# Designs tried in a protein design chat: VHH binders against Protein FAM237B (FAM237B). Part 20

Target 1, 88 residues: Protein FAM237B (FAM237B), of Homo sapiens (Human) (a0a1b0gvd1)
Amino acid sequence: DFEFQKGVLASISPGITKDIDLQCWKACSLTLIDLKELKIEHNVDAFWNFMLFLQKSQRPGHYNVFLNIAQDFWDMYVDCLLSRSHGM
Key: E = the ipSAE of ESMFold2; O = the ipSAE of OpenDDE; V2 = 0.75 times the mean of E and O plus 0.25 times the DockQ between their complexes.

## First folded at step 20 (VHH; framework vhh_8k46_1)

Design w1 (from v1 with S52T; at its last look DockQ between E and O 0.74; V2 from the best seeds 0.70)
Fold by ESMFold2, look of step 20:
Structure w1 (fold): chain B 88 residues (1-88), chain A 121 residues (1-121)
Amino acid sequence: as target 1 above (88 residues)
Amino acid sequence: AVQLQASGGGFVQPGGSLRLSCAASGFTFDDYWMGWFRQAPGKEREFVSYITYSGSNKYYEDSVKGRFTISRDNSKNTVYLQMNSLRAEDTATYYCAADRMEWPGKYTDYWGQGTQVTVSS
């Protein structure tokens, strides 16, 4: 659920409610599962459920990891948007 | 039984270096993220660093970035923390932890006994 996924990041990125490129969102989510070697199912919902777990965990290290992965996601997502806007 | 034994602490001068080790037994080391945490007297335990299963990804608290390096050797069931450019505020008991990062939500963690790091001029 895309709305659930946006909710996970809402506390960190106030602009999350802007129009979202779903293709870039899916591609970046799946790529991070591979790059971070996460032991989760290889699908977008699994990635964002893992992000929610990190975000809501009471363990301080989990939140720091959440913030770092979220930043990597946004960097990749912005790059994806720019690549798709190339030539427009 | 699960054991995590942190070692390599001691006294160092500001600007000095120290290398911590944490030997693990009693669980499948490769299935866990390994982490370092620290606690000064009267303060809350704080996150220092994490390293992923294979060691491909590393995470640091901002105050230690560029000075500390986490690493692991899965053939020796050991995680390390190389601490460079040490400062007085790095003085604490350092703990290693094993953390199984699985969703949905329940993680199993193991904590080691700490090793003291004292940075004093």
Scores: ipSAE 0.528, ipTM 0.788, lowest interface PAE 1.7, mean pLDDT 84
Fold by OpenDDE, look of step 20:
Structure w1 (fold): chain B 88 residues (1-88), chain A 121 residues (1-121)
Amino acid sequence: as target 1 above (88 residues)
Amino acid sequence: AVQLQASGGGFVQPGGSLRLSCAASGFTFDDYWMGWFRQAPGKEREFVSYITYSGSNKYYEDSVKGRFTISRDNSKNTVYLQMNSLRAEDTATYYCAADRMEWPGKYTDYWGQGTQVTVSS
């Protein structure tokens, strides 16, 4: 559910309402599973379910982790867009 | 039985340093993120730092970034918190915690007893 995923990230980046490059979005989601050492299923849905869990968690520290990963995702995603734009 | 034994707290002057240690037993250490938390009198317990399974990723509360460093030695089942440039506001009871941080699954937290850190002139 791509709209669900956008909703999770929208909390930190209102710009997510713009058109999304699906390939960059998926690639970045999967890459961060490995980079951040997340023990989740290696698919896009699992990544964003985990992100939602962190975001809504009442446990101290989880929101900080969410913000960190979300920021890295956004930075990575923007870089992906720019790279593809240069190749076009 | 699960145990998290924290040590290294004490009294220091502002600008001083302390190194906290937390020795873990009773669970598979490298299956957990390890974290440090702190609670000052009259305040809620707050996040200080997390370190991932292998130690490759670290997270910090903004107020401690650049001053505190979390690390772990999985061969010793121990997590550390190097605290430099300590401030009066860092005064608190510090707690070690373990979190599996997996999805889906059981969200089990283990908490150790606190160690007191007092920063004062």
Scores: ipSAE 0.832, ipTM 0.930, lowest interface PAE 0.5, mean pLDDT 93
ESMFold2 (binder alone), look of step 20: mean pLDDT 79; pTM 0.792

Design w2 (from v1 with K58R; at its last look DockQ between E and O 0.76; V2 from the best seeds 0.00; counts 0 for: pae E 2.1 > 2)
Fold by OpenDDE, look of step 20:
Structure w2 (fold): chain B 88 residues (1-88), chain A 121 residues (1-121)
Amino acid sequence: as target 1 above (88 residues)
Amino acid sequence: AVQLQASGGGFVQPGGSLRLSCAASGFTFDDYWMGWFRQAPGKEREFVSYISYSGSNRYYEDSVKGRFTISRDNSKNTVYLQMNSLRAEDTATYYCAADRMEWPGKYTDYWGQGTQVTVSS
């Protein structure tokens, strides 16, 4: 559910309301599971469920982790878009 | 029994340094993120830093970025917090915590006893 996933990320990037490149979105989500050492199922839905968990958590520090991962996702996603636009 | 024993706190002047250590036992250390938190008198307990399972990922509260460094030695079941350029506002009781950080999962699982850090001229 990309609308759900967009909703999670929209809290830090309002620009996400535009059309999503599905390939970049999925690739970045899966890549970050490994890069951030997340103990979750290795699929896109699990990644964003975990992100929502962190975002809504009332425990100190979880929101900071959410923001960090969300920022890295956005940066990675934008880079993916740019790479695709250049035919790389 | 689970134990998180913090040490290394003390009294320092502004600009000084301290290194906190937290020795863990009673659980599988490398199955947890480790974190440092602090609580000043009259304030809520606040996040300071987290470090992931292997130590490859580190997270910091904005106010300590560039000054504090979290690290861990899984062979010693110990997490560290190197605190440099200490400020008066860093004065607090510092707590070590372990969090599995899994989904679906739980919040922070274990808390240690606090160690006092006092920064004053």
Scores: ipSAE 0.842, ipTM 0.934, lowest interface PAE 0.5, mean pLDDT 93
Fold by ESMFold2, look of step 20:
Structure w2 (fold): chain B 88 residues (1-88), chain A 121 residues (1-121)
Amino acid sequence: as target 1 above (88 residues)
Amino acid sequence: AVQLQASGGGFVQPGGSLRLSCAASGFTFDDYWMGWFRQAPGKEREFVSYISYSGSNRYYEDSVKGRFTISRDNSKNTVYLQMNSLRAEDTATYYCAADRMEWPGKYTDYWGQGTQVTVSS
């Protein structure tokens, strides 16, 4: 669920939930599954369920991994938005 | 039976280096993230570093970034922690752990016996 997905990331960047670019959101989510070698289904919901798992985990170190992947997602997403802004 | 044997601890002066090793057996090593954790007397066990299945993704607690390097050799079922520029605050018992890093599902957590690192003049 997309609203759930935005909620996970909003805890780090409260302004992220407005007019998001769904193509950039999908592309960055799927790319990170590959880049981080995640053993999950290759779809956007699976990525964000895994992110929630890391965020809510009681195991030490999972939150550090969550923050790292979330920061990488945000950086990639912003780059994607900038590229599309100049996309003529 | 699962075994995680950490070694390579010892006494070292500030600014020195140590290399920890953790040999693993009894599970499919390549299916697990490997991690290092540490515990000083009277403190909670804290995260030091994680490394992904192939070694392509590495994570560090902020205070050790640039000084510690995690690596793995899947052909030897071994994870390493190279510790450089050691400080007194790094004094602790160091533990290795295996983490399947999956959801949904049952986690398989394995913990090794610790090795002591003491940084003092």
Scores: ipSAE 0.497, ipTM 0.815, lowest interface PAE 2.1, mean pLDDT 86
ESMFold2 (binder alone), look of step 20: mean pLDDT 80; pTM 0.800

Design w3 (from v1 with N57D; at its last look DockQ between E and O 0.89; V2 from the best seeds 0.73)
Fold by OpenDDE, look of step 20:
Structure w3 (fold): chain B 88 residues (1-88), chain A 121 residues (1-121)
Amino acid sequence: as target 1 above (88 residues)
Amino acid sequence: AVQLQASGGGFVQPGGSLRLSCAASGFTFDDYWMGWFRQAPGKEREFVSYISYSGSDKYYEDSVKGRFTISRDNSKNTVYLQMNSLRAEDTATYYCAADRMEWPGKYTDYWGQGTQVTVSS
C-alpha cells in the first residue's frame, strides 16, 4: 500500500504529498534493507512495516533509528530523482 | 542465562576519555543489535548508541555524535563505547542492551547492569 508508506514518511517530510516516483521509491526501500542490515523480508511492504514499527515503538532508541533510516531514505530518493532527471 | 557485563566506567575530568565494554553471554550475539543507554539521576533512561549485527551500521543520539564511537567484536561477544571529549552532562549510569531489531516477530531486549560514568572537574 503506497499511501500507507507515504503516511509513515510524512511525519518527517511534508513534501511527500507531492507526486512520487514509484521506481525510485521502491529501489530506495529495497536498497536500505541491505544497507541497514534489516532482518526483514526483502520487499517494499516489509521495509515500511518495519519503519512504522520503529516510529510507533515505545522502546528507547527505536525512534532515533527510524529518523536515521527515514533521512537516509529521503536523501537517497532525492538523488534517485535527480539522476533520472539528468538521464531524461 | 543471559548476561551483559559492562565495565570501563569511572571518574574523568571534562575533555577526558573512557572506553566502555560489555561482554555478552547466554544468547547468539550476532543475532542482536547492541546498544548503549544512559540514565542520570532524576532523569529518564535515554538512548546513546546502537550498532547493527555485523557492525556495519551505527546510530547515535545527537548529543554524542562526533564524540562517541560504538563498535563490536562478534568473535568476543563484546560491544564497546569509546567516549571522547566527555562533558559534565555525560555523567550517568550507562547500560548495555541487546535488541533483535527484527520484524515481524517478538522483539526481545536484554539489559545489563549499569556502569557509572562521572565527568567532573
Scores: ipSAE 0.725, ipTM 0.878, lowest interface PAE 0.7, mean pLDDT 92
Fold by ESMFold2, look of step 20:
Structure w3 (fold): chain B 88 residues (1-88), chain A 121 residues (1-121)
Amino acid sequence: as target 1 above (88 residues)
Amino acid sequence: AVQLQASGGGFVQPGGSLRLSCAASGFTFDDYWMGWFRQAPGKEREFVSYISYSGSDKYYEDSVKGRFTISRDNSKNTVYLQMNSLRAEDTATYYCAADRMEWPGKYTDYWGQGTQVTVSS
């Protein structure tokens, strides 16, 4: 489930926090399926299985795509967290 | 039959520019990511760039970022690589490839014949 999803991202950002906002996590995962035009099932588990596939692929270029999407996910996730904050 | 025909290579001096083209036939072009790869003699083939189905997302190897631009024209079944600020290390045979980029499923790629790019003073 969610623990393996964090594991995928932690392999490139070992300092990932344990206080994950589930709403932002799910929203960013689903949004990236659409924005990146991924040919996968439209659900959170499918997104992270695809990310693991890219991460573990030995085909040239897949790791570069993985890193790019992971960076986009992180940026979107942080923006989501900030938009949910008050009094900043 | 599937065909990917790369062209536009040549001999240029450092700092010069080239535009590569790759015309595709025999498959539904819009259903594939298109990529450019290169291989120098005695080296492994390396990733240069990918472009998503519609062209909305583009990816680059770090050493070419900011100098190379990938694009595609789905109405012409063609992918391009604009190469600017060329350097000696860019010398290689350049290949285009089609990648379904689908999950789950079997990855099946198509590769084109290469076009030679030589950057030398």
Scores: ipSAE 0.635, ipTM 0.849, lowest interface PAE 1.2, mean pLDDT 87
ESMFold2 (binder alone), look of step 20: mean pLDDT 80; pTM 0.798

Design w4 (from u5 with T106E; at its last look DockQ between E and O 0.04; V2 from the best seeds 0.00; counts 0 for: pae E 12.7 > 2, placed apart)
Fold by OpenDDE, look of step 20:
Structure w4 (fold): chain B 88 residues (1-88), chain A 121 residues (1-121)
Amino acid sequence: as target 1 above (88 residues)
Amino acid sequence: AVQLQASGGGFVQPGGSLRLSCAASGFTFDDYWMGWFRQAPGKEREFVSYISYSGSNKYYEDSVKGRFTISRDNSKNTVYLQMNSLRAEDTATYYCAADRMEWPGEYTDYWGQGTQVTVSS
């Protein structure tokens, strides 16, 4: 559910309501599973379910991890957009 | 039995350094993120730092960024916290924790005994 995924990230980036490049979104989500060593199923839905878990967790530190991964996602996503724009 | 034995705390002056260690046993060490937390008198326990399974990813509370460094040695089942440029506000009991970050699944964690860090002139 792409709208669900946008909702998770919207808490840190209100601009996420704009048009999303689906290819960049998926690629970045999957890449971060590996880069962040996340022990989850290797698919986009699993990544954002895990992100939601961190975001809503009451465990100290989980929100910090969420913010860190979310920021890296956004940076990676923007870079992906720029790269595709230059290739177009 | 699960054990997390923290050590390295003590008294230091502002600007000083300490290195905390936490030796783990009774569970598969490299299946857990390791973390440091701290609790000052009258305050809630707060997050300090996490380190991922291999040590490739590190996370810090904002107030300790640039001053504290978390690391781990999986061959020794030990996690470390290098604390530099210590401040009075870093005074607290520091706790080591093991945190299993798998999804989906049941979340599991372990806590160790605290080690006191006192920063005072």
Scores: ipSAE 0.822, ipTM 0.926, lowest interface PAE 0.5, mean pLDDT 94
Fold by ESMFold2, look of step 20:
Structure w4 (fold): chain B 88 residues (1-88), chain A 121 residues (1-121)
Amino acid sequence: as target 1 above (88 residues)
Amino acid sequence: AVQLQASGGGFVQPGGSLRLSCAASGFTFDDYWMGWFRQAPGKEREFVSYISYSGSNKYYEDSVKGRFTISRDNSKNTVYLQMNSLRAEDTATYYCAADRMEWPGEYTDYWGQGTQVTVSS
């Protein structure tokens, strides 16, 4: 659910989701699963469900991890938009 | 039985350094993120640092960034916290914790016994 995914990221930057590029969105999501060593299924929905889990968690530190991964996602996503590539 | 034992605390002057260790047993260490947390008298327990399964990803609370370094040695089932440039506000009991960090699924989180760090001039 792409609207769900946008909602998670918008919680840290309300304007970040204007004119979403689906190719960049998918590529950055899947790449971060590997880079961050996430123990989740390797798909976009799993990544954003995990992000919501971190965002809503009551354990101290989970929100810090959420913010750091979300910032990395946004930085990668913006770089992808600048290139406007259709990379995998 | 699961055990997480933090050690290496003590009394130190401002600007000094300490290295905390947390030895783990009774669970598969490599399957958990490890973290450090602290609690000062009259304050809520707060996050200090996390480290991912392999040690490739590290996270810090803003107030300790650049001064504290988390590390782990999976061959020794041990997580460490190198604390440099210590300040009076770092005075607290420091705890280590194991966090499965897995989704979806059931998970078990473990907390260790603390070690006291006192920073005073």
Scores: ipSAE 0.702, ipTM 0.875, lowest interface PAE 0.9, mean pLDDT 87
ESMFold2 (binder alone), look of step 20: mean pLDDT 80; pTM 0.799
ESMFold2, look of step 21: ipSAE 0.000; ipTM 0.124
ESMFold2 (binder alone), look of step 21: mean pLDDT 79; pTM 0.796
OpenDDE, look of step 21: ipSAE 0.812; ipTM 0.920

Design w5 (from u5 with R100T; at its last look DockQ between E and O 0.68; V2 from the best seeds 0.74)
Fold by ESMFold2, look of step 21:
Structure w5 (fold): chain B 88 residues (1-88), chain A 121 residues (1-121)
Amino acid sequence: as target 1 above (88 residues)
Amino acid sequence: AVQLQASGGGFVQPGGSLRLSCAASGFTFDDYWMGWFRQAPGKEREFVSYISYSGSNKYYEDSVKGRFTISRDNSKNTVYLQMNSLRAEDTATYYCAADTMEWPGTYTDYWGQGTQVTVSS
């Protein structure tokens, strides 16, 4: 699942919003700002810019934090998608 | 002046335990993530563990997961590393560090003097 998460995150770009559940995306992004105690603006763009910062950071521990938050996002997002599909 | 002093290192046999402490001063401790890093002779300093501002979020390098526990006491400006089931590969100088973990904005980090951990029979 590590490879799947990296693949999913790497494939997400500004032009793919039509395939993304925006409600789940926004909710999971904002929730993680609070749960992970991130010192960033409380909005979706800030969350993903911070994720890119961690991914590209020179400090080795930042990449570990990136991977862990990305895993949590993916798990939450998938659960959100499943809940919405079953709630039809 | 900023000071980070790591202590609690020593000699221990494989399978043993040690508890490292890092006392901090000269900055607002609660505004920083705290981390442990280690460096063996001839190697680069490597990540061991991080802990978020309140202590609610903890992160570990894969090789230490389940054996090491990071914690902090913000009332004492101190971060700890409980090291259990120690192995020869854990032998290194251990350093504590403070990391603002901010973006955008000022990124600053501080590094302390290390404490030696030696695991050998």
Scores: ipSAE 0.679, ipTM 0.859, lowest interface PAE 1.0, mean pLDDT 84
Fold by OpenDDE, look of step 20:
Structure w5 (fold): chain B 88 residues (1-88), chain A 121 residues (1-121)
Amino acid sequence: as target 1 above (88 residues)
Amino acid sequence: AVQLQASGGGFVQPGGSLRLSCAASGFTFDDYWMGWFRQAPGKEREFVSYISYSGSNKYYEDSVKGRFTISRDNSKNTVYLQMNSLRAEDTATYYCAADTMEWPGTYTDYWGQGTQVTVSS
């Protein structure tokens, strides 16, 4: 559910309501599973479910991890958009 | 039985350094993220740092960024916290924790006993 995924990220980026490039969104989600050593199923839904888990967790530190991964996702996503716009 | 044995705390002056160690046993060490937390008197326990399974990813609370470094040696089942440029506000009991960071599978965490860090002139 793409709208669900946007909702998770909206907590750090209110502008996420804009049109989303699905290819960049999916690619970045999958890439971060590996880069961040997330022990989850390797698919986009699992990534964002895990992000929600961190976001809503009451355990100290989980929200900090959420924010870090979310920021990296956004930075990676923006870079992906720019690269595609330039035909790179 | 699961054990997390922290050491390395003590008394230092502002600007000083300490290196905390936490030796783990009773569980598969490299299946857990390891973390450091701290609690000052009258305050909530707060996050200090996390390190991922292999050590490739590290996370820090904003107030310790640039001063603290977390690391781990999986061959020794030990996680470390190098604390430099210590401040009075770093005074707290420091706790080592293990965290599976698993979803949706079985989530598990373990906590060790605290080690006191006191920064004062």
Scores: ipSAE 0.851, ipTM 0.941, lowest interface PAE 0.5, mean pLDDT 94
ESMFold2, look of step 20: ipSAE 0.668; ipTM 0.856
ESMFold2 (binder alone), look of step 20: mean pLDDT 78; pTM 0.780
ESMFold2 (binder alone), look of step 21: mean pLDDT 78; pTM 0.779
OpenDDE, look of step 21: ipSAE 0.844; ipTM 0.935

Design w6 (from u5 with T108S; at its last look DockQ between E and O 0.79; V2 from the best seeds 0.78)
Fold by OpenDDE, look of step 20:
Order: structure tokens, then sequence, then C-alpha cells
Structure w6 (fold): chain B 88 residues (1-88), chain A 121 residues (1-121)
């Protein structure tokens, strides 16, 4: 569910209500599974479920990991948007 | 039996350095993220650093960024914390932990005994 995924990231980027490029969103989610060495199912839903897990975890450090991955996602996503825009 | 044995703590002056080591046994080391945590007297245990399975990804608490470096040697089942430019506020008992870091997720699975780090002039 895309709205669920946006909700997870909304805590990091309040501007997430803007129109989302689904292709960039999905590509970045899948890429980060590998880049961050996440032991989860290789699909977009699994990535954001894991992100929610980290975000809501009561364990010290998990929120720090969440913030780091979320920031990398956003940076990657923005770069994807820009690259697609320039290729149009 | 699972064991996490930390070492390398001690007494140093501000600006000094220490290198902590945590030797793991009793579990598949490279199936876990490894982390360092610390607890000062009267304070909550706080996150210091995490390192991913292969060591390719590292995470730090803001106050230690640029000063501490986490690393691991999977061939030795050991995780390290190089602490440079130590400050008085780094004084704490440091703990090593192993976390599967998977989803459906679990919290940190294993904790070691603490090693004392004291930074004082």
Amino acid sequence: as target 1 above (88 residues)
Amino acid sequence: AVQLQASGGGFVQPGGSLRLSCAASGFTFDDYWMGWFRQAPGKEREFVSYISYSGSNKYYEDSVKGRFTISRDNSKNTVYLQMNSLRAEDTATYYCAADRMEWPGTYSDYWGQGTQVTVSS
C-alpha cells in the first residue's frame, strides 16, 4: 500500500504529500534492500514494513538506523526524479 | 552457549584513545549486526554504533560521529570500536550486542557484559 509507505516516510519529509513518482519510489526501495544489506524479502512492501519496524522499535539504535536509511532513500529518490526529468 | 566478551576498556585522559573488542561465540556471527551501547551512572543505556553483516554499513550516534569507528572481522568473530578524541562524557560502561536486524523483526538477541571506559583528567 503506497499510502502506508508515504506515512512511514512522512516523519522524515513532511513534503511527502507531493505527487510521487512510483517508478522511482519502487526502484529506490528495492535498491536499498541490497545496499543496506537488509535480510528481508526483496519487494517494496517488505522494505517499508522493515522501515516501520525500525521506526517503532523500542530498541536503542533502531531509530537511528531508520533515520539513516530514510535519508538515503530520500536522497536517492530525489536524484531519480532529477535524472528522469532531464531524460524527458 | 552464546558469549560476547568485551575488552579494551580502561582509564584515559581527555583526547586519548581506546579500542574496544568484543569476541563472540556460540552463534553464527555473520548472521547478526553487531552493536555497541553504553550506560553512564544514572542514565539510560544508549546506542553508540551498529555495523551490518559484512561491515559495509555503519551507523553512529550523533555525539560519537567522526570520533568513533566500528569495524568487524568475521573471520575472528570479533567486533571493534575504535574510540578517538575521547571526552569526559564518553565515560560509561560499554556493552556489545548482536542483533539479527531482520523482518519480521526481532530486537537485539544477545548482550555481553560491560567494559568500563573512564575518561578523566
Scores: ipSAE 0.842, ipTM 0.934, lowest interface PAE 0.5, mean pLDDT 93
Fold by ESMFold2, look of step 20:
Structure w6 (fold): chain B 88 residues (1-88), chain A 121 residues (1-121)
Amino acid sequence: as target 1 above (88 residues)
Amino acid sequence: AVQLQASGGGFVQPGGSLRLSCAASGFTFDDYWMGWFRQAPGKEREFVSYISYSGSNKYYEDSVKGRFTISRDNSKNTVYLQMNSLRAEDTATYYCAADRMEWPGTYSDYWGQGTQVTVSS
């Protein structure tokens, strides 16, 4: 559920709730699976379920990893939006 | 049998440096993220650093960023923590740990014996 995915990111980046670009969202999600070497299925839902797992985990350090990956996602997503607004 | 043995601790003055090592055996080292954690007397164990399977992704607790560097050598099944600009607040027992870091379903994580780091003038 896309609303679920937005909910995970909104907890660390308020103001993301409008005008989501689904192409950028999918591309950035899938790219991070590879870039971060995540051991999950290669699909968008799996990425965000893993993010929720890290966010809710009681194990020390998982929240730090969650915040780092979420920041990288946001940075990539914004760059993607800017490229698409210029016709790239 | 799984073994994680941390070493390299000791006494050091503020501003000094130490390099910790953690040698691993009894499991497939390359399939695990490796981490460093520390516990001071009377405090809960806290996260210090994580490193991904290949070593390409590194994570640090805010108070150690820029001073500590995690690394791993998969050919030696060893993870390291280079600690620079040490402060009295870094005094703790340091532990290494292996974390499968996968979803869904996680095999149990492994924890090592600690090594003492004491920073005092």
Scores: ipSAE 0.705, ipTM 0.876, lowest interface PAE 0.9, mean pLDDT 87
ESMFold2 (binder alone), look of step 20: mean pLDDT 79; pTM 0.792

## First folded at step 21 (VHH; framework vhh_8k46_1)

Design x1 (from w4 with D30S; at its last look DockQ between E and O 0.73; V2 from the best seeds 0.77)
Fold by OpenDDE, look of step 21:
Structure x1 (fold): chain B 88 residues (1-88), chain A 121 residues (1-121)
Amino acid sequence: as target 1 above (88 residues)
Amino acid sequence: AVQLQASGGGFVQPGGSLRLSCAASGFTFSDYWMGWFRQAPGKEREFVSYISYSGSNKYYEDSVKGRFTISRDNSKNTVYLQMNSLRAEDTATYYCAADRMEWPGEYTDYWGQGTQVTVSS
């Protein structure tokens, strides 16, 4: 559910309410699974379910990890958008 | 039996340095994220730092960024915390932890005994 995924990131990025480039969104989600060494299924839904887990976890440190990954996602996503725009 | 043996704590003056070590045994070290936490008297235990399985990813609490460095040696089953530019506010009992962060699989974690760090002039 794409709206669910946006909801997870909305807490740190108000700009997420804008139209999303689905290709960049998916690519960045999958890339971060590997870059962050996440032991999850290699699909977009698994990534954002894990992100939600970290965000809502009561374990100290999980939210910090969430914020870090979320920031990296956003940076990567923006770069993807820019690259695609210039390549068009 | 799972063991996390922390060491390296002590008394230092502000601006000083300490290096904490945590030797792990009884589990597959490389299958876990390793972390450091701390608890000051009268306060809740707080996150300090995490390091991923291979060490490629590191996470820090904002207050320790630029001063603390987490690292690990999987060949020695040991995680380290280099603490530089120590402040009085860093005074706490420091705890080593192991987190197996798999999803949606079983989440497991282990905690070691604390080592005291006291920063005081």
Scores: ipSAE 0.822, ipTM 0.925, lowest interface PAE 0.5, mean pLDDT 93
Fold by ESMFold2, look of step 21:
Structure x1 (fold): chain B 88 residues (1-88), chain A 121 residues (1-121)
Amino acid sequence: as target 1 above (88 residues)
Amino acid sequence: AVQLQASGGGFVQPGGSLRLSCAASGFTFSDYWMGWFRQAPGKEREFVSYISYSGSNKYYEDSVKGRFTISRDNSKNTVYLQMNSLRAEDTATYYCAADRMEWPGEYTDYWGQGTQVTVSS
């Protein structure tokens, strides 16, 4: 899944994957708090702490939720990177 | 007292359909994600589906995706699982569960009594 996302990034824009784009990272993180109705503080650190919680949880459904939200994040993040690099 | 009771199970032929219901009481239903899990004899309990507080976000184990649909009615404190295109491997006891889905916070994990689903010719 993350490997699938990384493969897509490399095939579309190899130079984009060198460093994390902080603006896209923040925007996508905050947007997902709202879209997924997460009961957490509205900030980037809270989002990723919640993602870590889901990933490390012993309850089996939490890992499936983690994977689905992570996929949505990467899809949005890649789209954000591409839109920012267009015409650069 | 917290109560979760799943119902609607039964015997069905492969390719058939069943609709499970889970009535909840003793907690604020809309503050919880609701989930379906199943357990066959000799196997571990496995995740089937989750639904968020409002019902806007739904999650499925890959093997049931496209065949099962989770829904909820917060006015009736009830979660549902519509199961279509049933297969022999779907045979199990099905359980509903409530999950606060909060962090940081206490784990809240309520489990209901199960309902038997048997898919056989």
Scores: ipSAE 0.739, ipTM 0.886, lowest interface PAE 0.8, mean pLDDT 85
ESMFold2 (binder alone), look of step 21: mean pLDDT 80; pTM 0.805

